# Ledger of designs, part 306: VH-VL binders against q96il0

Target 1, 167 residues: q96il0
Amino acid sequence: APERGAERRDTAPSGVSRFCPPRKSCHDWIGPPDKYSNLRPVHFYIPENESPLEQKLRKLRQETQEWNQQFWANQNLTFSKEKEEFIHSRLKTKGLGLRTESGQKATLNAEEMADFYKEFLSKNFQKHMYYNRDWYKRNFAITFFMGKVALERIWNKLKQKQKKRSN
Short names: E, the ipSAE of ESMFold2; O, the ipSAE of OpenDDE; V2, 0.75 times the mean of E and O plus 0.25 times the DockQ between their complexes.

## First folded at step 11 (VH-VL; framework fv_ebrasodebart)

Design E34 (at its last look DockQ between E and O 0.23; V2 from the best seeds 0.00; counts 0 for: pae E 3.9 > 2)
Fold by ESMFold2, look of step 11:
Structure E34 (fold): chain C 167 residues (1-167), chain A 120 residues (1-120), chain B 108 residues (1-108)
Amino acid sequence: as target 1 above (167 residues)
Amino acid sequence: QIQLVQSGAEVKKPGASVKVSCKASGYTFTDYHISWVRQAPGQGLEWMGWISAEEGYTNYAQKLQGRVTMTTDTSTSTAYMELRSLRSDDTAVYYCARDQSYLPKGHDYWGQGTLVTVSS
Amino acid sequence: QAVLTQPPSVSVSPGQTASITCSGDKLGDRFAYWYQQKPGQSPVLVMYEDSERPSGIPERFSASNSGNTATLTISGTQAMDEADYYCQAWRSSTAYVVFGGGTKLTVL
């Protein structure tokens, strides 16, 4: 059960006022949790008059979301696999069976499982640090393009106000 | 000068394994991942997987899952790809290529390729 | 898995414009990338992020990507542009990279 809280806080848009149907949606919307990553994807709005810069921003956000979901899906799979291997190794060392009388997989007590969690965190510490580094680099790039889009929209409003003043 | 230099050609029998090396130079090895891409004679490019250069995190193409292992040695800036249980349709030129780890920008530098021939 | 379809070959005369297409379901929702491969050589990245050109790639190379189709365009095609061209995209949660089947560009 790795900590995922920081990454989740950054994936959902804030301030969404209303939901529209996906085909002609007028806002980004949040879908159900992905089966493997347990993250809720943002389904990005595609306006009919999307500028090239707006399209670049949307694609950057889509790819970053996909990267994030793959990281956590892979991490969840690795966690489950390594936990099972750890339990099996410890049970065999103790001369205990891999199954209980009921046929369910045998487990270890809380203190024994704490060894696994410490090993898992230690083994994956660098991986999570690089994930965080890359997450921040991606967010900087996305923020930079959000700024460029905002400036483009302000410029377009100024040109339209200049045209209406002349008319 | 950025370079990816691969190990030499190999001839293998069916059922054997091959391990291809890719020595990187001229850049910070740990800022990039290494992809492995193969090309059968007269055929197109097939992506095999990638490995993060520092942490050893991998993602393999589904077709090759279970037969491929990718590793790195950061002290020598070298990536490795091992393909096991070789079959005749594994005959190909194997390339390593780099891409950015945080925001893939495309494979901007490629190794020279390593021909692996699976005989008989 | 995902498939990117390219025409097997394209022929143009020197100085004319070559267009190489790459088709895939909703390809325009992803970034597309283009590689040039000359005989006996490794691939070279010639376009990235749909329409961006790496440093050192001539201005005659351009690209676009919308709907289901990405297109590499070479204006003023030269003999040195004769090569195989591959498109690439990032596809699905189970694979990071998909290549098209390749297009042989002949300049005659």
Scores: ipSAE 0.267, ipTM 0.689, lowest interface PAE 3.9, mean pLDDT 82
Fold by OpenDDE, look of step 11:
Structure E34 (fold): chain C 167 residues (1-167), chain A 120 residues (1-120), chain B 108 residues (1-108)
Amino acid sequence: as target 1 above (167 residues)
Amino acid sequence: QIQLVQSGAEVKKPGASVKVSCKASGYTFTDYHISWVRQAPGQGLEWMGWISAEEGYTNYAQKLQGRVTMTTDTSTSTAYMELRSLRSDDTAVYYCARDQSYLPKGHDYWGQGTLVTVSS
Amino acid sequence: QAVLTQPPSVSVSPGQTASITCSGDKLGDRFAYWYQQKPGQSPVLVMYEDSERPSGIPERFSASNSGNTATLTISGTQAMDEADYYCQAWRSSTAYVVFGGGTKLTVL
């Protein structure tokens, strides 16, 4: 029985972009696109007097961003891997090498690649549906907490105005 | 009802390997990650690593890198954890746990635990 | 590895409020989770995302966070609440899970 080579299961790319904003930033920063997800990370500003509600909102936004980064990093990795396997398998079936006579990487034509894309999308359709559902849920929650924070800020401003009028 | 059922207790010699199984039921297995956590007698919880059930992506604690392998079988909804080169300090109860999402957040469901004893 | 620090033990009288703290350098950036573990049993999630309570967990359990410190609060503590409690968080940079050292709650 041929020893099924232990397929090196690729370790999940652990690398959230190490983009560090300047220490003195009083604003949210947008980093360059992540090399794996191709999404731009946002570094959220932390105010000195952050309320518990503001902190919760920030954490929720950060977690949602990290979720999104990880999802797309994994999807892009899977896509790249499956694409490469597809190309290799098709070239092998055609009796072609992985490299042309000129030493260039052998590629498939647009029609053959269209089959790959169709199959890939079909295979991952359910995963994308779940992603979209979760994305909406998370964004709804974020929006809800944004509203709460806005109300809290209004209330705090009103209290401060009343205190100034009473003195 | 969501359940994680682990394999039975194991007794191993130093240098041996152990493989613990965790069968999941009551939910879509492929939609969640499985984490492994161990607890030595009278000690706290120690995270070992996680695996994505669908893709098989793994992340191991640095302390256990090279000695631990996590796998899943989607057809049986079962996760596996293999620990190699066992030492006396590997004596612990080993737990599988379901992560709440694709992120290694909290663990909402736990297995009953598997005692692994490493003795000469 | 980020270390979550808990007090090793907390003692409370029945009916009083117990508070267990968990401190970590970046805990203000991450959600905290809390687990209850009774002797010979698996851990049970009692609080998630800093202050959310799973179904089936009594209302006497609550949690909050301030800066880099998470706090589990048990109001009207009962004898059945005697257990080990663990805080947990995860690191985005490594996707590692980290547990606190645990706190033994004794109901006197």
Scores: ipSAE 0.645, ipTM 0.851, lowest interface PAE 0.8, mean pLDDT 90
ESMFold2 (binder alone), look of step 11: mean pLDDT 90; pTM 0.932

Design E35 (at its last look DockQ between E and O 0.02; V2 from the best seeds 0.00; counts 0 for: pae O 9.2 > 2, placed apart)
Fold by ESMFold2, look of step 11:
Structure E35 (fold): chain C 167 residues (1-167), chain A 120 residues (1-120), chain B 108 residues (1-108)
Amino acid sequence: as target 1 above (167 residues)
Amino acid sequence: QIQLVQSGAEVKKPGASVKVSCKASGYTFTDYYISWVRQAPGQGLEWMGWIDAYEGYTNYAQKLQGRVTMTTDTSTSTAYMELRSLRSDDTAVYYCARDQSYLPKGHDYWGQGTLVTVSS
Amino acid sequence: QAVLTQPPSVSVSPGQTASITCSGDKLGDRFAYWYQQKPGQSPVLVMYEDSERPSGIPERFSASNSGNTATLTISGTQAMDEADYYCQAWRSSTAYVVFGGGTKLTVL
């Protein structure tokens, strides 16, 4: 499932963490944050007796997760790049070097950085509206298939009850 | 009713660039990715990349990274593919095709194809 | 990157059942798609999401996808089915599209 908007995400790569998935698992499980998207991937359980409808639902969830991870990986890269460009541009207009005398990267204070955050949000407003539109459409489709799977399971249970009653 | 109409055939020399257009009609252009797929003579289909028709986000095949640029113009419902530094092995028919951006259901509509011939 | 392997050709007699395979690592974990391409024409989507048939595609087209193999099946094969057939999947987290090498279906 996607989380709320880009301003709530760490825009820098969080780095990879080591994880060791269970050798055998009967449940979906959540891995460590992806290096680029900062999202935690869901590793879906594949039951032995998965129906075609259950398989379609799992594939839809997998593809939606990959779509979401790609969007946020690209947004995090864009944010980091534009942040660096903004800092360098503002340091240049102030007549300052890009590094301190100790060699560390020069930066801007929080008040100066607020202009960047406002500019970034304004520039990317339409992209995030597009993302929200597609996020709702994808979640509606997934919910629709979850309902179909639930009805399939109810039908199978009713079929078993009717077989027992008639026998 | 749904149509993807591509620009006409091109003949180019090695080192030149080509820009192929793909005009969409009969559907909501911004709900779809546009993929570009090429087919060299006697060969199979080769995916080149896609572009999100609304925000212009692109994803290119690794083989073509750095040589290809895809753009859209939402006001005219038109996608563009530019291939630079052409080589003789770029001779192919170039197709555009759509796929839903929110839940891909396959490339259900294709353009007629654009033959690009690179001499030598 | 990922490779989808198809036989280069398949021959059948009219009225018989044709089967075209597409092999790839864990292909059954992804949706598979099938395209028909006749000489001089653009590809046409004939199966999507493993086994779904678009409107206008005859009922004699069917497909399945499990394990490492997707299969397109054409029952009651007709002369007009003679074409190249390509499978397609979405591979990797970078969301790239991959096509199989294609299979030429010949109807005697």
Scores: ipSAE 0.038, ipTM 0.650, lowest interface PAE 7.3, mean pLDDT 81
Fold by OpenDDE, look of step 11:
Structure E35 (fold): chain C 167 residues (1-167), chain A 120 residues (1-120), chain B 108 residues (1-108)
Amino acid sequence: as target 1 above (167 residues)
Amino acid sequence: QIQLVQSGAEVKKPGASVKVSCKASGYTFTDYYISWVRQAPGQGLEWMGWIDAYEGYTNYAQKLQGRVTMTTDTSTSTAYMELRSLRSDDTAVYYCARDQSYLPKGHDYWGQGTLVTVSS
Amino acid sequence: QAVLTQPPSVSVSPGQTASITCSGDKLGDRFAYWYQQKPGQSPVLVMYEDSERPSGIPERFSASNSGNTATLTISGTQAMDEADYYCQAWRSSTAYVVFGGGTKLTVL
């Protein structure tokens, strides 16, 4: 029985941009756009005295970023694949080869491509709706924790000022 | 760093043609669409069309159909926009822009703009 | 061509929240983008896919979409935010891009 070669599902490599921020950066570093998602990754700064609340915020931001990177990487790969399949199918239906007589890649007109885009968006509409919903939920949570961290920082500053006045 | 560098300002007479270039760098040129957008003095942004840098597919605004041609040279990572039968109302700053994804939805990087003046 | 309608101008005081609306037919089925343009400069993408921020855009910028209206919100508006703002959408049926008329934001 011939071993059915496991179709390596070209999972978009979780391309954590191998760009290491400069070690001495005291701020968040923005990397170049990822090859697959086209999103610029952010390397979050880790303070030496990071509070548990700050750590939770940082982790939530990191997880949200990774989620976003994976979503768009997969979406772009899916788009590329389906676009190619559409073009090939359409050319075949027309009785056209994949290459012109001049050896150039055969092309479709803008109207035919518009049909592809419409179909693609219609097919992925629900996926985008869920993405948007989840995006809002995640950002709401991030904003909430940002507020908490801000309050904590204010409180800590006030305590330090009181201690300095008492000495 | 991703950059789009456009050709210099042009002065043309009515009825003439202009060809503006946009050299892309810092990314894989063929992975993205290039859009062209113009802006008349004191006016808003007007989309002209897009080109697929990989497949060479084009889509032009209806208003400019028959007068505009977009092309790419993959060997030099350069996009071109030719506008023919120029009129005074074609006086504008012309921008090339890279689309954010494989779909021509929006534009994340822009050229510096090219002023085209059409005067008698 | 579908027209996106923006208010021609919005004025806010420093530190206040600015809201710029963009209305269009079936905008809810379209992805909305927002651009900032300062005098003599190229447009800069400030919001994409209705509510996402590009890297480097301040968190005070946010966007929302409700029905046929997209809204750009700038919290804690600063003097540096004074610019023209354009909404943009694309039509899935034709793959056309359309811009709004633009809104001049003045920080008083």
Scores: ipSAE 0.008, ipTM 0.514, lowest interface PAE 9.2, mean pLDDT 84
ESMFold2 (binder alone), look of step 11: mean pLDDT 91; pTM 0.939

Design E36 (at its last look DockQ between E and O 0.21; V2 from the best seeds 0.00; counts 0 for: placed apart)
Fold by ESMFold2, look of step 11:
Structure E36 (fold): chain C 167 residues (1-167), chain A 120 residues (1-120), chain B 108 residues (1-108)
Amino acid sequence: as target 1 above (167 residues)
Amino acid sequence: QIQLVQSGAEVKKPGASVKVSCKASGYTFTDYYISWVRQAPGQGLEWMGWISDYEGYTNYAQKLQGRVTMTTDTSTSTAYMELRSLRSDDTAVYYCARDQSYLPKGHDYWGQGTLVTVSS
Amino acid sequence: QAVLTQPPSVSVSPGQTASITCSGDKLGDRFAYWYQQKPGQSPVLVMYEDSERPSGIPERFSASNSGNTATLTISGTQAMDEADYYCQAWRSSTAYVVFGGGTKLTVL
């Protein structure tokens, strides 16, 4: 039950996405954070009597998770590169080196770093809007297939109930 | 008629850059990513990345990160792939292919390919 | 990195059934796709979502995917089916889209 919401917000570098992956089945499990995306993947359970429609739904969820991981892995690399460039630019403006006298990596204070975060969000706003559009389209497709699976299961139960009563 | 038409063959020196174009027609350009896939002579297909209808929304294969830039011009329905710091092992046919942005239908239409030769 | 392994070649007589495999760790947990490429031509999608056939692809093409192996099957193989065949799948965040090494189908 604890998979939703918190995992994405805790691991993603921005809060642009407000949606979490769909709730897993009772035997799905959450893996360790992916090295590049920092997202925790869901490992989907495969039931013994999985119908073709159930299989398509599971694979669509799997592929959507990988698509999401690809986006955030790329964003994390871009974020890291631009962050270091910003820090180096501000340190050079101050006449400071890239390392302190103790040899540790020089940094900026929290208020200076806040300038970077605001600039990064502003520059990437449109990109995240297009990402959200595609995420919503994928979520709609997954929800549609979840509905088809639910109807298939109800129909199979009604067909089985009719067979039992006709005996 | 869905069509992806690519720019012509290029010959480049090591260290140069190349920019290949892919003009799309016959479908709603904004519903699809454009993937770039290359094929070295006598070798298999290698996925390089994709770009959406918005040039700021891309995903690159990590081995090419930092050397590749993909862009689009929605007004002309054209995608571009630029590969920098060319090496001899970048000699390949470069394909563009479309992929629907929200359903896993695969790469259903491909460009004709662009041969890029990198030689001294 | 993710790897999809295909046999380098498969030979069949005309009218016989060709079977081309694609192996990868837990490949059956992902959608598999198949592409046909004739010499000097661009790839053509021949199977998607493991077993679905695009419009215009002959019914003699079929495919399956389970466990670690996806299989493209061509029944009643014709000379026009002679080509290279590539599988494709999603594998990881490091190698988002992966193609197999390709299989040369020879009809002799």
Scores: ipSAE 0.487, ipTM 0.740, lowest interface PAE 1.8, mean pLDDT 82
Fold by OpenDDE, look of step 11:
Structure E36 (fold): chain C 167 residues (1-167), chain A 120 residues (1-120), chain B 108 residues (1-108)
Amino acid sequence: as target 1 above (167 residues)
Amino acid sequence: QIQLVQSGAEVKKPGASVKVSCKASGYTFTDYYISWVRQAPGQGLEWMGWISDYEGYTNYAQKLQGRVTMTTDTSTSTAYMELRSLRSDDTAVYYCARDQSYLPKGHDYWGQGTLVTVSS
Amino acid sequence: QAVLTQPPSVSVSPGQTASITCSGDKLGDRFAYWYQQKPGQSPVLVMYEDSERPSGIPERFSASNSGNTATLTISGTQAMDEADYYCQAWRSSTAYVVFGGGTKLTVL
């Protein structure tokens, strides 16, 4: 019985953004769009006196960013692969080659491609719903902790002003 | 009180399948993910996968892909884990655990565990 | 899969401070969780999100994170704290849960 080769699902390489901010950056750094996800990575600044709440917020933002990068990288790869397979299959069915007489890559018309998009969206509908749900949950949590950090910073500023008035 | 109650111990032969149940109570079942974790005798904890009942979305450990299926019944607030093609090294205590809400946080509540013994 | 590394065992005398470390790639960017497991019992969450304590967990339990290393600290260790301790993290890229190998804490 031929060993059905386990189709190695090409897990999109965890796009470690090769872009490192300058070591002396005192602010969040935004990198160029990632080649797979097309999302701009953010390197979060770590203050020397980072509070526990600030650290928690930073970690939450970091995890959410990694999640988003991985999701879109995988989606873009899957989309590109399936699109190419669809085009090749349809051209073959039509008895057409992969290249035109002029040597250009053969393509399908907009109407034929509409079928691909509909099928792709239908197939990935559940995955997209899952993504949207998790996206809202994550952003809600981030917003909540942003509020807490803001309040903490205000309180710390007030305490410092009081101490300066007492001296 | 929040509780996860699992089905009783199972003895299976190699090549057989086992299905373990986990009944949840004391909270809104649909708001939380359920994870499954196993522990072989004298060994550490091994994560098997999780399920979201809202969309039926599952995520399985790579090692168990193709052999494990997780499901939920929202009407009874029960999660199920089926493991197929059992081997001797599948002998373990199997736990269901609740993940904290909204974000994949740690497991705050655990079932009592189900011993599955695979013997010839 | 990212592996979390723990020491296999830690020994302390009663009243002393126990420290259990958990090291893993990118753990500094992820939340760490800690579980206590006594023989024949289910694991119990003792710390979550690096340093938060669930209700009912004694104040002698604390946790911190530095770089890629999480640390569980038990101050004033008691005989009842003898157990296996596991660290855990969630991998955001795959949504996998990963456990450490576990640490046996012995109170001598």
Scores: ipSAE 0.589, ipTM 0.822, lowest interface PAE 0.9, mean pLDDT 89
ESMFold2 (binder alone), look of step 11: mean pLDDT 91; pTM 0.938

Design E37 (at its last look DockQ between E and O 0.25; V2 from the best seeds 0.53)
Fold by OpenDDE, look of step 11:
Structure E37 (fold): chain C 167 residues (1-167), chain A 120 residues (1-120), chain B 108 residues (1-108)
Amino acid sequence: as target 1 above (167 residues)
Amino acid sequence: QIQLVQSGAEVKKPGASVKVSCKASGYTFTDYYISWVRQAPGQGLEWMGWISYYEGYTNYAQKLQGRVTMTTDTSTSTAYMELRSLRSDDTAVYYCARDQSYLPKGHDYWGQGTLVTVSS
Amino acid sequence: QAVLTQPPSVSVSPGQTASITCSGDKLGDRFAYWYQQKPGQSPVLVMYEDSERPSGIPERFSASNSGNTATLTISGTQAMDEADYYCQAWRSSTAYVVFGGGTKLTVL
């Protein structure tokens, strides 16, 4: 019997936060938690005279944020799906229905759920390791560019002070 | 040296399917995504989709949804792209390209291309 | 669908500077990538993340971004630079890769 490979149509959740800050904002805005990732999106302010370094930093921060949003949205969806499947499978094995006599959703006890969590963490351990690695790399890059931008701003302030003293 | 080596040219009839392979070497296969891009004769580059090796996630261009399937074999470091229900307008050179992590960044390495000709 | 718009062709004399533009909605929020493609060959990455050069790409190649327009600049253009050039970005909402229509650079 050919194993029908489950076409996991896991479409990447288009988790674009619909949060739109006011157009005239001069500051970064933090939105409400995203419904899928549960991460709060940041809308980055764009200065009128944004330097190339500032733009690069902003793009890196934005890309990293989107990367995080996508990762956690997918993880949360996968977790929820697998959790539900696990519960259904175990209830079925026990000869229990999906609903109690009171009409409530049937659930498993804490011990049974502990097995699920252990298995889920074990299964996704490598994925989390790669995530952590990439997280550090991205944050290192961001920090590096933050330093560059800070230096650029200091230098520009010094030049302006010198010009004011010469006039 | 990093290389992407694709399967040879294919000639198919309308309604048939084609499966193109892309063997990766010179890097850790699981650390990167693979994108597929096609180019019709005398036309520009058209992105088809990407696949992640670790998660098995796929993202296909809307135009190709339902007809395209991307897969990977980590044991052989090979990516596959299957296109079904072939049409004459599917005649193109098909490229695999390496991409970075969860986000479709730039493609730093490309396969040599696979010509797929769809003719009656 | 956010479309990246490129001029279909650019002509330059040898030794002159060629400029190829790529315009698209929200391109100021995303990194642009540039590819060179010669006839019968695979595309080659020539610029990444708006202004970074891969190893092996000549210094005469540079790129910049201003607002929603990315620009590839080739200083001292040579006959060997005659090729099709494509800009590329990605959309955050769909994680789709988007290519420009391509620009044919002719060195006259």
Scores: ipSAE 0.649, ipTM 0.854, lowest interface PAE 0.8, mean pLDDT 89
Fold by ESMFold2, look of step 11:
Structure E37 (fold): chain C 167 residues (1-167), chain A 120 residues (1-120), chain B 108 residues (1-108)
Amino acid sequence: as target 1 above (167 residues)
Amino acid sequence: QIQLVQSGAEVKKPGASVKVSCKASGYTFTDYYISWVRQAPGQGLEWMGWISYYEGYTNYAQKLQGRVTMTTDTSTSTAYMELRSLRSDDTAVYYCARDQSYLPKGHDYWGQGTLVTVSS
Amino acid sequence: QAVLTQPPSVSVSPGQTASITCSGDKLGDRFAYWYQQKPGQSPVLVMYEDSERPSGIPERFSASNSGNTATLTISGTQAMDEADYYCQAWRSSTAYVVFGGGTKLTVL
């Protein structure tokens, strides 16, 4: 992500609940929940002199965040659509309308809704298995690059100490 | 040996549909998304969309929303692209290409291309 | 949708260095990819992840990506390098893939 300006807030507990991108910031920070995925995006800090390895790590984290947001936005949409279809189908078999006498959307009881959840999970089992596999593979790759960045920073610190002593 | 082998050339009339297949071999099919990319005569590459090996997980180019359907058959390691309501400007070579699902390696292997000609 | 702009053509003499640019808003914040396409053939990936080279691609191919511009560089350009070259990227807020318009490299 592009660098955002400095924070305009005087305090920042854990996470930022309202989106307020800073002009210049030295830290990653967490935005509000995405409307479609319900995930909180991370807004990554871009150092002024970011190494190629640091850039690759940041881009991999950004891509993984987009991939994850896309997956859950799609799953949330599919879940909502299939849930409504299930509810409408069951209400039709009961001879009931789509709304209660008070005008609210009619729903099913908890046991009936449990049937939907079980059917949805069963129908989507393979999809979630592959998602979990890719999630772990992506996190493993990110951790691997975090280790490489850490080693690069240690090496640079040692070079700076040797440069200082040679003066 | 990694290969993506596409179905043969097709000639279609306006208003018809076309379904192009892309059979993958030599790698773990479920590690890669399949992108579809077309190229009109004398023009550049146009991304059409991709499909995950997940059933029903697709992303289509906005230009093609509503006209394109992409599917996979994991048991045969085959991807399909169907384009409906064909027009003359759909005449192009259609490529499939793999894109790794968890690392950004790019489209490292491409099918040979399928020429689809739309003429009255 | 994001737009990637490439010069329509680049000419170079054999043995010289060719430079093909790809411009897009904040392109340096995402991975860039490069493809070579010869007439009648499928595209071939020549650079990925900004600057990585697939196995089998000669070391004379290199690439960089910063700011709004990715650059493919071919040193010691040979007649066999004459082809169309396409860059690729996508924006982090979308799932769509974007190709540049292509650059015809001519080796005179």
Scores: ipSAE 0.602, ipTM 0.812, lowest interface PAE 1.2, mean pLDDT 83
ESMFold2 (binder alone), look of step 11: mean pLDDT 90; pTM 0.931

